# Ledger of designs, part 16: miniprotein binders against p81326

Target 1, 226 residues: p81326
Amino acid sequence: MLHFGGFIMEINHISKILEKEREEYIRNKVEEYLKQGFSKDDAVNKANQSWRTYIGHRIQDVIYNLLKKFLKDSGLKVTTDKALNNRNLPEELDKVKRLIAINYGEYLFLPDADVIVYKVENNDIKIIAIISVKNSFRERRFETTYWKLKLKESPVTSHIKVFLATPDKDNEISYKCPNGKPKKMRIILEYELDGIYFLKEDFEETEKAKHFGKIVEDIIEISKKL

## First folded at step 2 (miniprotein)

Design X1
Fold by ESMFold2-Fast, scan of step 2:
Structure X1 (fold): chain B 226 residues (1-226), chain A 93 residues (1-93)
Amino acid sequence: as target 1 above (226 residues)
Amino acid sequence: SKVEIRIVVEKDGRRIEYRFEFDSPEEAILALWEIKLIIEEHNPDRVEIEIRAEDEELARYLAEFARLIAEELGLEDVEVRIEGNTVIVRGRK
């Protein structure tokens, strides 16, 4: 077995791999729609719409698998909101679900927790962080901040770090003051969240806004203080 | 699901074989770009990439990436053979 370089090297390949996947995905979807009787223009438009949905799930899966692999040796475990919605939850995951649920009177809801990092010590579960993965900010710009503020209200969940991970291809939150004008979305997200991790090189770095390559080290450091 | 990748590079009659095992398809896809660098270092006359996956659909998907890598390396006469859950991609210069 060959072991490829560390976390940083794997991340450095993401953009190249995703671009190759995009070109191939769109080609295949265009052919599929053409065979279904759509015009070339309609087939291209539908393929691009399909890609936008696909890439969101794809980035989420990549992040989940990378974190699971690179946090394992630090005694940290990783799960997803999709796993927590399984009907036959093991006891450990059922406890995780209960420890991140938010109370709305008679109802309990999970936050937007695409990826969840936790640890198990002496049969006790401690939630370290939840990571919201966003490919775009068009319609739900402050969803992640809403969940952060709700988690902060309870002594059970107030310690949980809330992170945003995003490629931000449209430069919606990459800079605080592009062209000298304050970008409300970036400023609010950075202020309210515990961190923003970019899956790109071109962005304004701050203490809270970092390249995704820093996330493993940050999570490990946080876990040691708990 | 597990993915196994075997690579054979041949140059001037010398044959070198590499074997890789991955625990997930995502890990295998990320690793394919690292594998490209290994192949480039050898500047081979012939390359064979064999991919074994848990299902045929996954094998076909991964074979597409292997084909793209072979083309990017300038290999000609790229041949793809599919045998159930195993895909073999061959190319030459």
Scores: ipSAE 0.000, ipTM 0.089, lowest interface PAE 20.9, mean pLDDT 77

Design X2
Fold by ESMFold2-Fast, scan of step 2:
Structure X2 (fold): chain B 226 residues (1-226), chain A 93 residues (1-93)
Amino acid sequence: as target 1 above (226 residues)
Amino acid sequence: SKVEIRIVVEKDGRRIEYRFEFDSPYEAIFALLIIKEIIEEHNPDRVEIEIRAEDEELARLLAWEAREIAEELGLEDVEVRIEGNTVIVRGRK
């Protein structure tokens, strides 16, 4: 039997691994904090905070590898802000860095672009999209929106799509209020960003808020228009 | 990180805690908008804001702005405590 989507199958497999890893991580961290003399409630709180930091890094790496694998045959390249901050930067990545940097007078800063998608045509580089990866919205919830607004100000960067990718495990932006109205944070993020991609099944899908499985086809379609 | 911010809001016995970490002073500007939105959304009876920074001067600046926001949104008896590069702002109705 032919599987309908290798990308979706790989996402589902990784999601199951991450959930099991979460349970073990939290249990071990709670025990660690209890041994340090923290109360049970404080230990649980600190363990959850530690998990949010850990999973943020891990899920970013997962998304990077998935996009690199599934965009390769479409002639698209993928890099990370970590790669762009290396001292010995290849010429191609140096050009990517300069095309995404934002000018603050005497200073140039990179947006918080966890994953960057670009293409190379005739030795010219075109940035397609940047993807911000967030496991939690209690920390840095409007950071992605700020970078989107800054990128819109320049003719060099105004075409760049800004996406948010998140499991939203705590239902912080996929939750709908009982009266049918989305939360303020969801409204603002969906309005300002070019798309939100959820690594979960149960949410209200819109034109801009989609299952992560659709991100590859969306990026390919955008790249054809550039 | 260069700046860490903790916000605790309390209303009708319910306590909610938020934590933020910023690697740049420019990113810390978001913290002021976030603080304002959290206070507006929860309309709390009590607020505690803790700011830790590499630079004491930056921590003080952010604490002054946080105090102004708390006062603007109707919290009274706002107090500021400084402990090295850690600043705590508390407000009540």
Scores: ipSAE 0.000, ipTM 0.108, lowest interface PAE 21.6, mean pLDDT 76

Design X3
Fold by ESMFold2-Fast, scan of step 2:
Structure X3 (fold): chain B 226 residues (1-226), chain A 93 residues (1-93)
Amino acid sequence: as target 1 above (226 residues)
Amino acid sequence: SKVEIRIVVEKDGRRIEYRFEFDSPEEAIWALIEIKYIILEHNPDRVEIEIRAEDEELARELAELARFIAEYLGLEDVEVRIEGNTVIVRGRK
């Protein structure tokens, strides 16, 4: 954290920026739906549904851009699963895609890799980490865990760190034993994944569950061991 | 430009063979990555890669790149030989 003051400053304002953006987005969408003839209650409901989709993409884009900016001086490169699904894929990205793909006989599938960090040394590509970005855990609760377990099965991919990044505003995985009751989702995700990074202040910190502000220094340290 | 690649990995006296055919640079890159995967999966003592080209000129060009390919795959004590249209690369891991 000491050497990444600029990164920490940007992260410290993420929740505040997203809160202001949410209020404005919802106001604008409610007005839009009201002009289309929807009732006030329907307009509010539809605006909230639209926000949930919007914020998921917004958080992923923010994380991608922050990691790209702050990792470049360490010789690390960042891409996305969206880029890897491009029809005219550059040679370097094609190699990245092949190195994270999981073999199911005659088929190859990419893991849930919203953001991918890798390095290139002497024309050799080494995948450092994949990051799954989740705004909520209502759907696809253990998808990231499934991909982590599949990647561990092969010596080719077993070294790849699998991280989860989330604002977790509904407090679905923020604590291991809220009210004295073990939270299965938090416990399993922490146990199986290499790390959970929270885009919020209020959560139970462990060796594997940290504030998002620590992700850049953690990735750089992992890359140095390779 | 048809190219055939055969890889044999040997571990504790057991030999496993894989074959690839391709006709484009993109497929050739895929084959090299698959070969690296096979080497890592089997953790072999010895590796032999045989590349069959359409003509002797292409084979000679591939042989010039063979050491760089072996380096990419992490092979040691690399031996390269050419037999007609075929390039044979041998190394240990």
Scores: ipSAE 0.000, ipTM 0.081, lowest interface PAE 22.4, mean pLDDT 77

Design X4
Fold by ESMFold2-Fast, scan of step 2:
Structure X4 (fold): chain B 226 residues (1-226), chain A 93 residues (1-93)
Amino acid sequence: as target 1 above (226 residues)
Amino acid sequence: SKVEIRIVVEKDGRRIEYRFEFDSPEEAIYALEFIKIIIEEHNPDRVEIEIRAEDEELARWLALAARYIAEELGLEDVEVRIEGNTVIVRGRK
């Protein structure tokens, strides 16, 4: 498919850009810390710590922009929970916010929806999927699962697909034990979520655990069933 | 830096004005999506976008992107005027 071939090419291009960006970021941060009087070893350590924080936000932005670009021709629109937290919203985004918000008595909260895919038909909004972007699983490994379970409880939101997108560079959920059994975290996330999309090449693919390159085609297919 | 955006759309002699405020440069990118949504929703005959930002470079970048969005959505004769930290983009069908 020309459409999906272009998406794969763009992912590969972005991966190369991110690696160059890392090298430049680290070099610049090391120079800054050296000018502040830190030792070479301390400067390098601080620069690497700074990069870990930066890349988390960067990957989310990359996924948002890639999905926006490649879903456009299928009539699908993409927004973020950050955009929806603005004080004033266009009517269309205000409707999106209302259709995804979860009620906690006197309060309404958005799920952990880093990226939101929806469609507009006859001025009616249909939410297709939310995508949680995780660079690390250290502290909030099951947060996405919590939001999936909450969304399932309401007839308004139960149809919304909940996906996880992750490079999983520490092999926390792509790692497979020598006996062939996945780790507990991988088993739970794959069972509860609608899909996991890896931004890496070396993992065991399943019905729900796929390469990120398949996400556009999957979302389009889901949207046509709704 | 703070970014303020005013969007005026006109269709069949009717004028609608929108105002949005963004508290950080990172959020300013969502201003472009708001502009696109407003233009798509109203399918206007004329549009005027006014961007006021603390950073002149950011204002100029947003104006260029807004011009591109207006042209891509079918507006023509798109003009950009810059006055300090204020940029005005106008287009019509």
Scores: ipSAE 0.299, ipTM 0.753, lowest interface PAE 4.2, mean pLDDT 84
ESMFold2-Fast, scan of step 3: ipSAE 0.000; ipTM 0.274

Design X5
Fold by ESMFold2-Fast, scan of step 2:
Structure X5 (fold): chain B 226 residues (1-226), chain A 93 residues (1-93)
Amino acid sequence: as target 1 above (226 residues)
Amino acid sequence: SKVEIRIVVEKDGRRIEYRFEFDSPEEAIEALFEIKWIIELHNPDRVEIEIRAEDEELARILAEYARIIAELLGLEDVEVRIEGNTVIVRGRK
C-alpha cells in the first residue's frame, strides 16, 4: 500500500538529483560555449538559459519515472508515447499502441499521451490513464481536451482517463481573475478532462484539480474498478 | 533593455544558484513564472531573487512581479530591498 507522504518525499529526493544534473549540465554547456569563442560570463549565462529548455523535457521524464516506481507494486505498468514510436516494439507495447491509437481514415495517430498507465491481466491489456505534461499552454491550450473528446467517441477507448500534469509556470490555469472566478481556459480544461494535477502548492483545489502528489492513489483506485 | 535575474534557493543548508539574462522586460517577466516551477521543485526553506535592470523605474516594476512570485510560493516574511537599479526579494518558509 503506497502512502501519499512517501511519494512527496520521493519528489523532494528527485529535486536533489536534478540539482546534481544541473551542475554537470551547466559545466558541460559552459565548456561547449567557451570552445565556440564566448566569454566566460556569456558562456555561463547561455548555459543557464539552455538549462531552462532542458528542464522542460526532464519534467516529463521525472513524471514517467516517479509513476513507474510508485505504481509497480500495484501491478500497474507505465510507458511513454516516445517508447511506442520505436520500430522494434515488444508485443506488449504494440498492443498498448493499438489500444490508444485514434483512426482518421487512412491515418492512425497517438493522442497527446506523454505517459501511459496500463495493466496486464491474463494476457489482456487494459489502458487505465494517459497523462499529458504541459509546461506552457500558448497555442497548445486545448490539445489535451481534443484528445479526450476523440477517445470518448470509441467504445474501445471511452473508459481511458485523461489527465493533465503541469507546474503551470506561467500561472495560466491556476490564477483567479479579480472577480474570484477561474480563467476560461481553467474552466474548460477542468470540465472536459478527468483531472488536473498541479506541480505547485498555490492553486484553487477542487475535486478534479489536485496536487500532483495525489495522482498515484487516484490511478490505483481507478484501476481497481476496471 | 537588459535584465539580469539571480535566484538562490536553500533547503536543509544546501544552496543552489540560477542566473538568467534577458534582452527585454517582457521576457524577464515571462521567465519569472517559469523560474517559479524550478524553485518549487526544490521545496526550499529560503529563497532570494536578485534583479538588475537598466534603471530604477524598471527595477521597481520587476520587484512587484518577484514579490508576487515569492507570495505564490507560500513564503513568509517576504522582504524587498531596492538599491538604485538593483532589487533583492527574500522569503522564508
Scores: ipSAE 0.000, ipTM 0.096, lowest interface PAE 19.7, mean pLDDT 76

Design X6
Fold by ESMFold2-Fast, scan of step 2:
Structure X6 (fold): chain B 226 residues (1-226), chain A 93 residues (1-93)
Amino acid sequence: as target 1 above (226 residues)
Amino acid sequence: SKVEIRIVVEKDGRRIEYRFEFDSPLEAIIALYEIKFIIEEHNPDRVEIEIRAEDEYLARFLAELARDIAEELGLEDVEVRIEGNTVIVRGRK
């Protein structure tokens, strides 16, 4: 049986490795694009865009597996929007999909739910939280807040917590100005969302903006009230 | 399996081998963290960690994690060899 000292320690190790990987990835991609005839500025820009795509997939997978592992003995289940798009869904996942879908007249769409936490009680499914995983806020900055506001409109989905999880390596929403004031984007995201969980050490924690290590206990506490 | 990990620890001529198979990158990361504690308990003279991943990017990620583990264990002459999807990390005291 696998055991280890703590969830928080594991997050620290993952964060450090991802930063080292980024530096090497960018250097290699810049050289590749320069060899293809791109200008230095274009090569750097394309390399950074490539990294954001790569790391986005990596971080989503890591978060899914961490939550699955640490919630398994709490009666909570974890799935992904990718799993919900499979052709032959088990009955349980089909019900999960229907409980988070948003109605746009003749169309139903899933919110930006990279990771979904739910519970099953007496053959009934209750969605507890959806987690949107963002490596960067340069594009689709307020997409998660849009989905939160849409979910609030329906009595079926209004109870669902919407969380953002991010390493925020560019300090786009975790940066503290010299005067101690957070940036506008941080203020808006924290106000509209149910929580922000940072996969980094250096930021100012609040009631809603926390270290990712807090997410498991927060989800368990929420589930007890549903 | 998506990731396979093999470790060999040697102390005073005694050799112990551990093998692990995982269906997810996260399980492999957790296993590497646990392997660090196993190696520490043996206080070995030599260590070899071999990792076979599902893709080159994951292999490079795990290579850096294994390097950090070897360095934290106080191993000297740490060498990391990456061949596509396979990583081998070796160190001596």
Scores: ipSAE 0.000, ipTM 0.125, lowest interface PAE 15.2, mean pLDDT 75

Design Y1
Fold by ESMFold2-Fast, scan of step 2:
Structure Y1 (fold): chain B 226 residues (1-226), chain A 81 residues (1-81)
Amino acid sequence: as target 1 above (226 residues)
Amino acid sequence: GSPEEEYRLLIEWAKLLIEYAVELAKRSGNPELEELVKRAIEALERAIREAEKAGDYEKAVLLAFKVILLAEKIIELAEKE
């Protein structure tokens, strides 16, 4: 049987390592920018911007590797949008790409699918879920909901679950309900998407907005119904 | 990504987890945890050798996962001390 405790443990320890890594990263980047002639305030601001970009890529990679590890025994496979953009694509991944791609006449575009979970039955592919990883909601705040709505339009893709995974460190969408009303962005994202998984502890869970530790169990349950 | 890319990411995380496990085991002064740390380091070295030997990165990925699991167990046990 699957060890969900092991999955949660890995998330918790990776989180602790990332917190320590953040402190060291920021210190080193501040020193680097100061040596380049930036003011102390500018150096701190630039270091924080650099960390946001760095951690975004790290979170995507960690999520991919954890999901691949913990879903393998359930017969589920995991890939990434980066893998699907390779020039010499294996037949299986080429089929995954075509089953996710959205048609705009002459052009095919991949949705915002940082991580993709699928299964193989005989030689046929069934896409289970796509996961968009967002570290910031500035310019691209509703991109994930747009792709969910586009996927819903086709009988080939309408079954695909669309999840958002985010640390939401700036508290842009993880507001506590008892002391206030959710912002419009939170309401729309939770309504349109199949789930939001927070990589943080300080928020109130709902049916669709959960701690990231629950994602493996949810994906396995969904796969059994397809 | 490729198995090689996946291996590189996992081995990076395995190394970080082992560094943390070493630090916690050292603070605990528990000989059992120190022995487990030694086994985790040996497993990490084995995973790296298998990856480099024949380019068998699919096998190396599985070995890296085992190292991660062992490091996680050590960290859990050490944190309860």
Scores: ipSAE 0.000, ipTM 0.102, lowest interface PAE 18.5, mean pLDDT 75

Design Y2
Fold by ESMFold2-Fast, scan of step 2:
Structure Y2 (fold): chain B 226 residues (1-226), chain A 81 residues (1-81)
Amino acid sequence: as target 1 above (226 residues)
Amino acid sequence: GSPEEEYRELIEFAKYLIELAVELAKRSGNPELEELVKRAIEALERAIREAEKAGDYEKAVELALKVIWLAIKIIYLAEKE
């Protein structure tokens, strides 16, 4: 399993890069807002608000590209819900879309599947996992859980693993019982989902709650059983 | 770790992200993204020169982080298209 040493190193670098990127972004935005005539306190607040919007998009892209690179040699393929929403879809991606879509009577909708891992065997597609990427839990806290429960209802999709990936910078789901008080969100998410992968080092590790560095190994292990 | 150790780790990640940025920019067919890729490659080469020829690993780390930042921007913009 020497092949995953490089992945663990890159995950360590993501933590460093996101922190350094944040420091540079905040410094530049504070300077920008000060030049516009805002007070020091207002400039700092505006810069932090701008960062939260910006980083939400960046972390999903980084996760997609890392998984694509490190799963390639295992014969696994990676796509995104954005790719599946294109009007003219390649045949392979059209098949992926049909295999994860959920039926609502007259309508068919995709789950919130930021990143999708699948394999192709003899022109047949097997969906391995979907990964929901959450930078914050301020709103739509149980959306990923809803999609897991819907996928579980159908024999076509019930095998699909549903994972959550998050830096959880605000410590919203990092611990089950901080200061002796149960955290409903962490407890429910861990119970219902197939795994939670943290892009940080400080969290309560369990069988289902792990460092993001474990995700490649886990996905490959799951794919061998499908 | 030391600035030299930090540089070694960051420069390999910068190279990886640049390879992805180059591929995505080419697929986009957007000349503005191709120009940003050229700037990112120039910045990568400068980071390597500061480390390997000047021995300035603190400066090389700073530049490697800027390369990573620029590559992430290019990847994001290319995927929007």
Scores: ipSAE 0.000, ipTM 0.189, lowest interface PAE 15.4, mean pLDDT 77

Design Y3
Fold by ESMFold2-Fast, scan of step 2:
Structure Y3 (fold): chain B 226 residues (1-226), chain A 81 residues (1-81)
Amino acid sequence: as target 1 above (226 residues)
Amino acid sequence: GSPEEEYRYLIELAKFLIEEAVELAKRSGNPELEELVKRAIEALERAIREAEKAGDYEKAVWLAIKVIYLADKIIELAEKE
């Protein structure tokens, strides 16, 4: 349990680093837009839009590094979809890629797997989970759900847990409607996915919708059953 | 921070945004966006040269910010499609 406490402390430390990083990023972008002749209001708006794109990739990297660090002692390995799209793919990662690929007749496609957790036992690779990291749900809100449903169709991939990790800063899936019910998108995502992990405090926890601090413990528990 | 520390931070940001811009432009099939991506990559390479070969980190920081701005514009335009 002490290892789990260390993970929570690391998340808190990184949250403070990301706050400082945001302040520096926004300041630098505002200065640049002002130099290009944009008004102060336009410069601030454009800087905030740029930050939203940047933080999406940054959160993926943070989650990757945290999971790699805290799953290492449990014999679990972590990779990314970016690593799997490398031209010079190592044999082990080539096997991982083949084990998560979805068959569309003559074509194979990778799911939206920002972070992938797997283990190697007796020279066999077992995929434990894929984690989709979403900073915003505006355009492709059900993409993670689509990939979950496709993975369930194959005996090779049906065991793979599909998780969503999100700060949900816009309260798109953590907010309740005025009638007290969760939003339709939250209901669908929670129903179809194996879990949702929030990088925020203000939401109602359920069996499948949890604080991100619980993800390491959950993944280790799942890996023991495979 | 020093200009060298600021450069290290901003150049990694520029690389992340360029990677996203490249993917979106490629998927859009829009030749104008692909041309903007080429210019953004050239600016990125120039920023790295100014820092790593010339040791001009202040100029490299300024160029890295320009690359970030251009990548943001490409992403905005690609999203619009």
Scores: ipSAE 0.000, ipTM 0.095, lowest interface PAE 19.9, mean pLDDT 77

Design Y4
Fold by ESMFold2-Fast, scan of step 2:
Structure Y4 (fold): chain B 226 residues (1-226), chain A 81 residues (1-81)
Amino acid sequence: as target 1 above (226 residues)
Amino acid sequence: GSPEEEYRWLIEIAKELIEFAVELAKRSGNPELEELVKRAIEALERAIREAEKAGDYEKAVELAYKVIFLALKIIELAEKE
């Protein structure tokens, strides 16, 4: 009873926590812009724009945190390509890095693996899925498909599912043409990838193209078959 | 883009994340927690609708970000259940 009451009190205070976080960010950014020579009004406006941009750019971090927390109870682990680029890696993450790195002669490169889901079983690591997070397809529209095709070529990595998670802000792959057909880019991405998870309502839903909320259940189901 | 364009983009992200957070609270096996989470979200969604109705897209963007952060905090707290 006591722990539930405490939890309810924490939830009831969440709006104050969020306000404090925002106010601290804005205060720090205002000070930064003032030091750069901007007026007070310009510094405040730039700080507010910076906050909006910062949160927008954190969609990848939002997805990572959501997947990490929700998959925890299923025995699945979550990491990022940024974590794998650290100089001193724990043994477990070093093994993850080796299992997804692509060989280009004398060079090794990580795929566009913003979020990586894996499991540890009998001291062996199995990579379940790689999630690429894209807010826009303006320039790097087929980068995720390139990495999928490279991973598919090797028997060591061919089992790894490659997913795209996107709000598709510019309707680049969720838009239907007037004849009811999806755009060519949507057709290609859906064909080559293992799934597309949209952070939006209006799109042509298929077996591979789903609302983002389905991603956890899909990953758990895939992990059971490995 | 404009604040209106940013709002329309963010609110779709916020809706997906909050639905996921509500589902996680529901799966926690605590119906009082689910009810409380739904009420908190409903209050924020009403504030967003008022801002949108008033054409205050700067405020609507701020509230959409608050929904995103609220969803993340709910997920974080639900893992302790």
Scores: ipSAE 0.000, ipTM 0.215, lowest interface PAE 11.9, mean pLDDT 73

Design Y5
Fold by ESMFold2-Fast, scan of step 2:
Structure Y5 (fold): chain B 226 residues (1-226), chain A 81 residues (1-81)
Amino acid sequence: as target 1 above (226 residues)
Amino acid sequence: GSPEEEYERLILEAWKLILKAVELAKRSGNPELEELVYRAIFALLRAIEEAEKAGDYEKAVELARKVIELAKKIIELAEKE
């Protein structure tokens, strides 16, 4: 058995740090907007808007670093779609990009792959999983599910697992039928995707909807079958 | 139902039809059909943005219906050849 206690403890530690970071970020941004002449209410609103953008990138970075750290000993590598969009790519990342890109005639698109897990064996690359990170569903996107279905169509990409990772603080997809009313987004995402990983404690757990603490073990198990 | 409920239903339908259109257009090897598929995908993304960013579900529904019509036309043309 592999010991995942350290991973779970680090996730719990990071969750606490993100809450403190939020308080400090908002306080700092409110002061900056007040200095620019905005009213207190406008400054608070702008600071919260800025935080939503900031935390989206921060959560992506945290997930990238956690996966990179905890998958390294299993021979798995982690990159990001931002790294793949660099104009001067190392050969290895250029191969990763080609194995993920979807062809639309004369156009190539990368899927919504905030974090990408792959392995290298005998100089050959296997893409294990892509992870879309969503901080909130205020700007709901069905692109993750679209990309999953699109990847399934190609023999090159059909094996790639597509996961969603989210804190879902507004409880938009945490439960399938809260108060007796079906949540279509949760139901559709769980049906079409290979997994949903929650960066929170309170959610309806299913075979596909799990705490983020289980993602490392799941990815390692998937990689052994490829 | 509400415009929001109608939007959700139509986006799912548009999406499934676009995926079928993509598959058939690529099998046809016809670059004109692949161009139409690209335009349909762009229109779908625009419909989603109208709903998500503007909250304009009525406009999103109108755009989604147009995407559905375009995708069906692409499928018909691809099946012909």
Scores: ipSAE 0.000, ipTM 0.119, lowest interface PAE 21.4, mean pLDDT 77

Design Y6
Fold by ESMFold2-Fast, scan of step 2:
Structure Y6 (fold): chain B 226 residues (1-226), chain A 81 residues (1-81)
Amino acid sequence: as target 1 above (226 residues)
Amino acid sequence: GSPEEEYYRLIFEALKLIIKAVELAKRSGNPELEELVERAIWALYRAIDEAEKAGDYEKAVELARKVIELAKKIIELAEKE
């Protein structure tokens, strides 16, 4: 249950809005690269790569701000991987970073966690969930699953829920068996992750695959069990 | 409430109305309504940018109210067809 009334933003519409921004962004970036002496084909390719990075940050920012706003009244706190990678961390964020880090022998690395939800009780920090934001699955098909499996192997991090949030514009994981043909990526992601939250209207809903609007309620319920 | 609180309330209402406007405009087959929808969507992302990139919640609220008015007008026009 949310404490702000009846309407929740379904950010599949943010994805549609960002499509308009994409056209303008690419046009401006192509002009910029052409002025730098790149060929038209190279300028277009570089502009498209720049856009993919930019849109990833835009969707991540929207998710971060929505979660920060709507979880605050439940005593939950939200941070980002970008904040945790700052050289000088506040004590609270340094503790968050330490509690989510994965041991690789002599080295300690952070998972690719775009948004992190935690709570503070009696000066102790409990990590509730990490949310990986993926605009596309090209070339990084099982990255989120890899981090889930690594976190699961340690008693320090095994309780942390790992969620995927995605507009899935290419319909790569929207349905398990479209036209009778199993989609390996959707099936594996749903099996291994704690949840998939779609930033779109058209997808096959299950107990673990839901509209993004349900994420706040789910996180609050999980936090009560910790 | 604060401008930030008002922004979140209004932007959610704007999104809801734009969703309905998009659906009705497409079903109408009227290119003028489809063009108005495109303008409303662009105005919505401008409101989001004012809040998220500029931190200007007062301006974002102003823009969100305009998006709501435009979306309501589009819905009204589409329902007459």
Scores: ipSAE 0.000, ipTM 0.133, lowest interface PAE 17.2, mean pLDDT 76

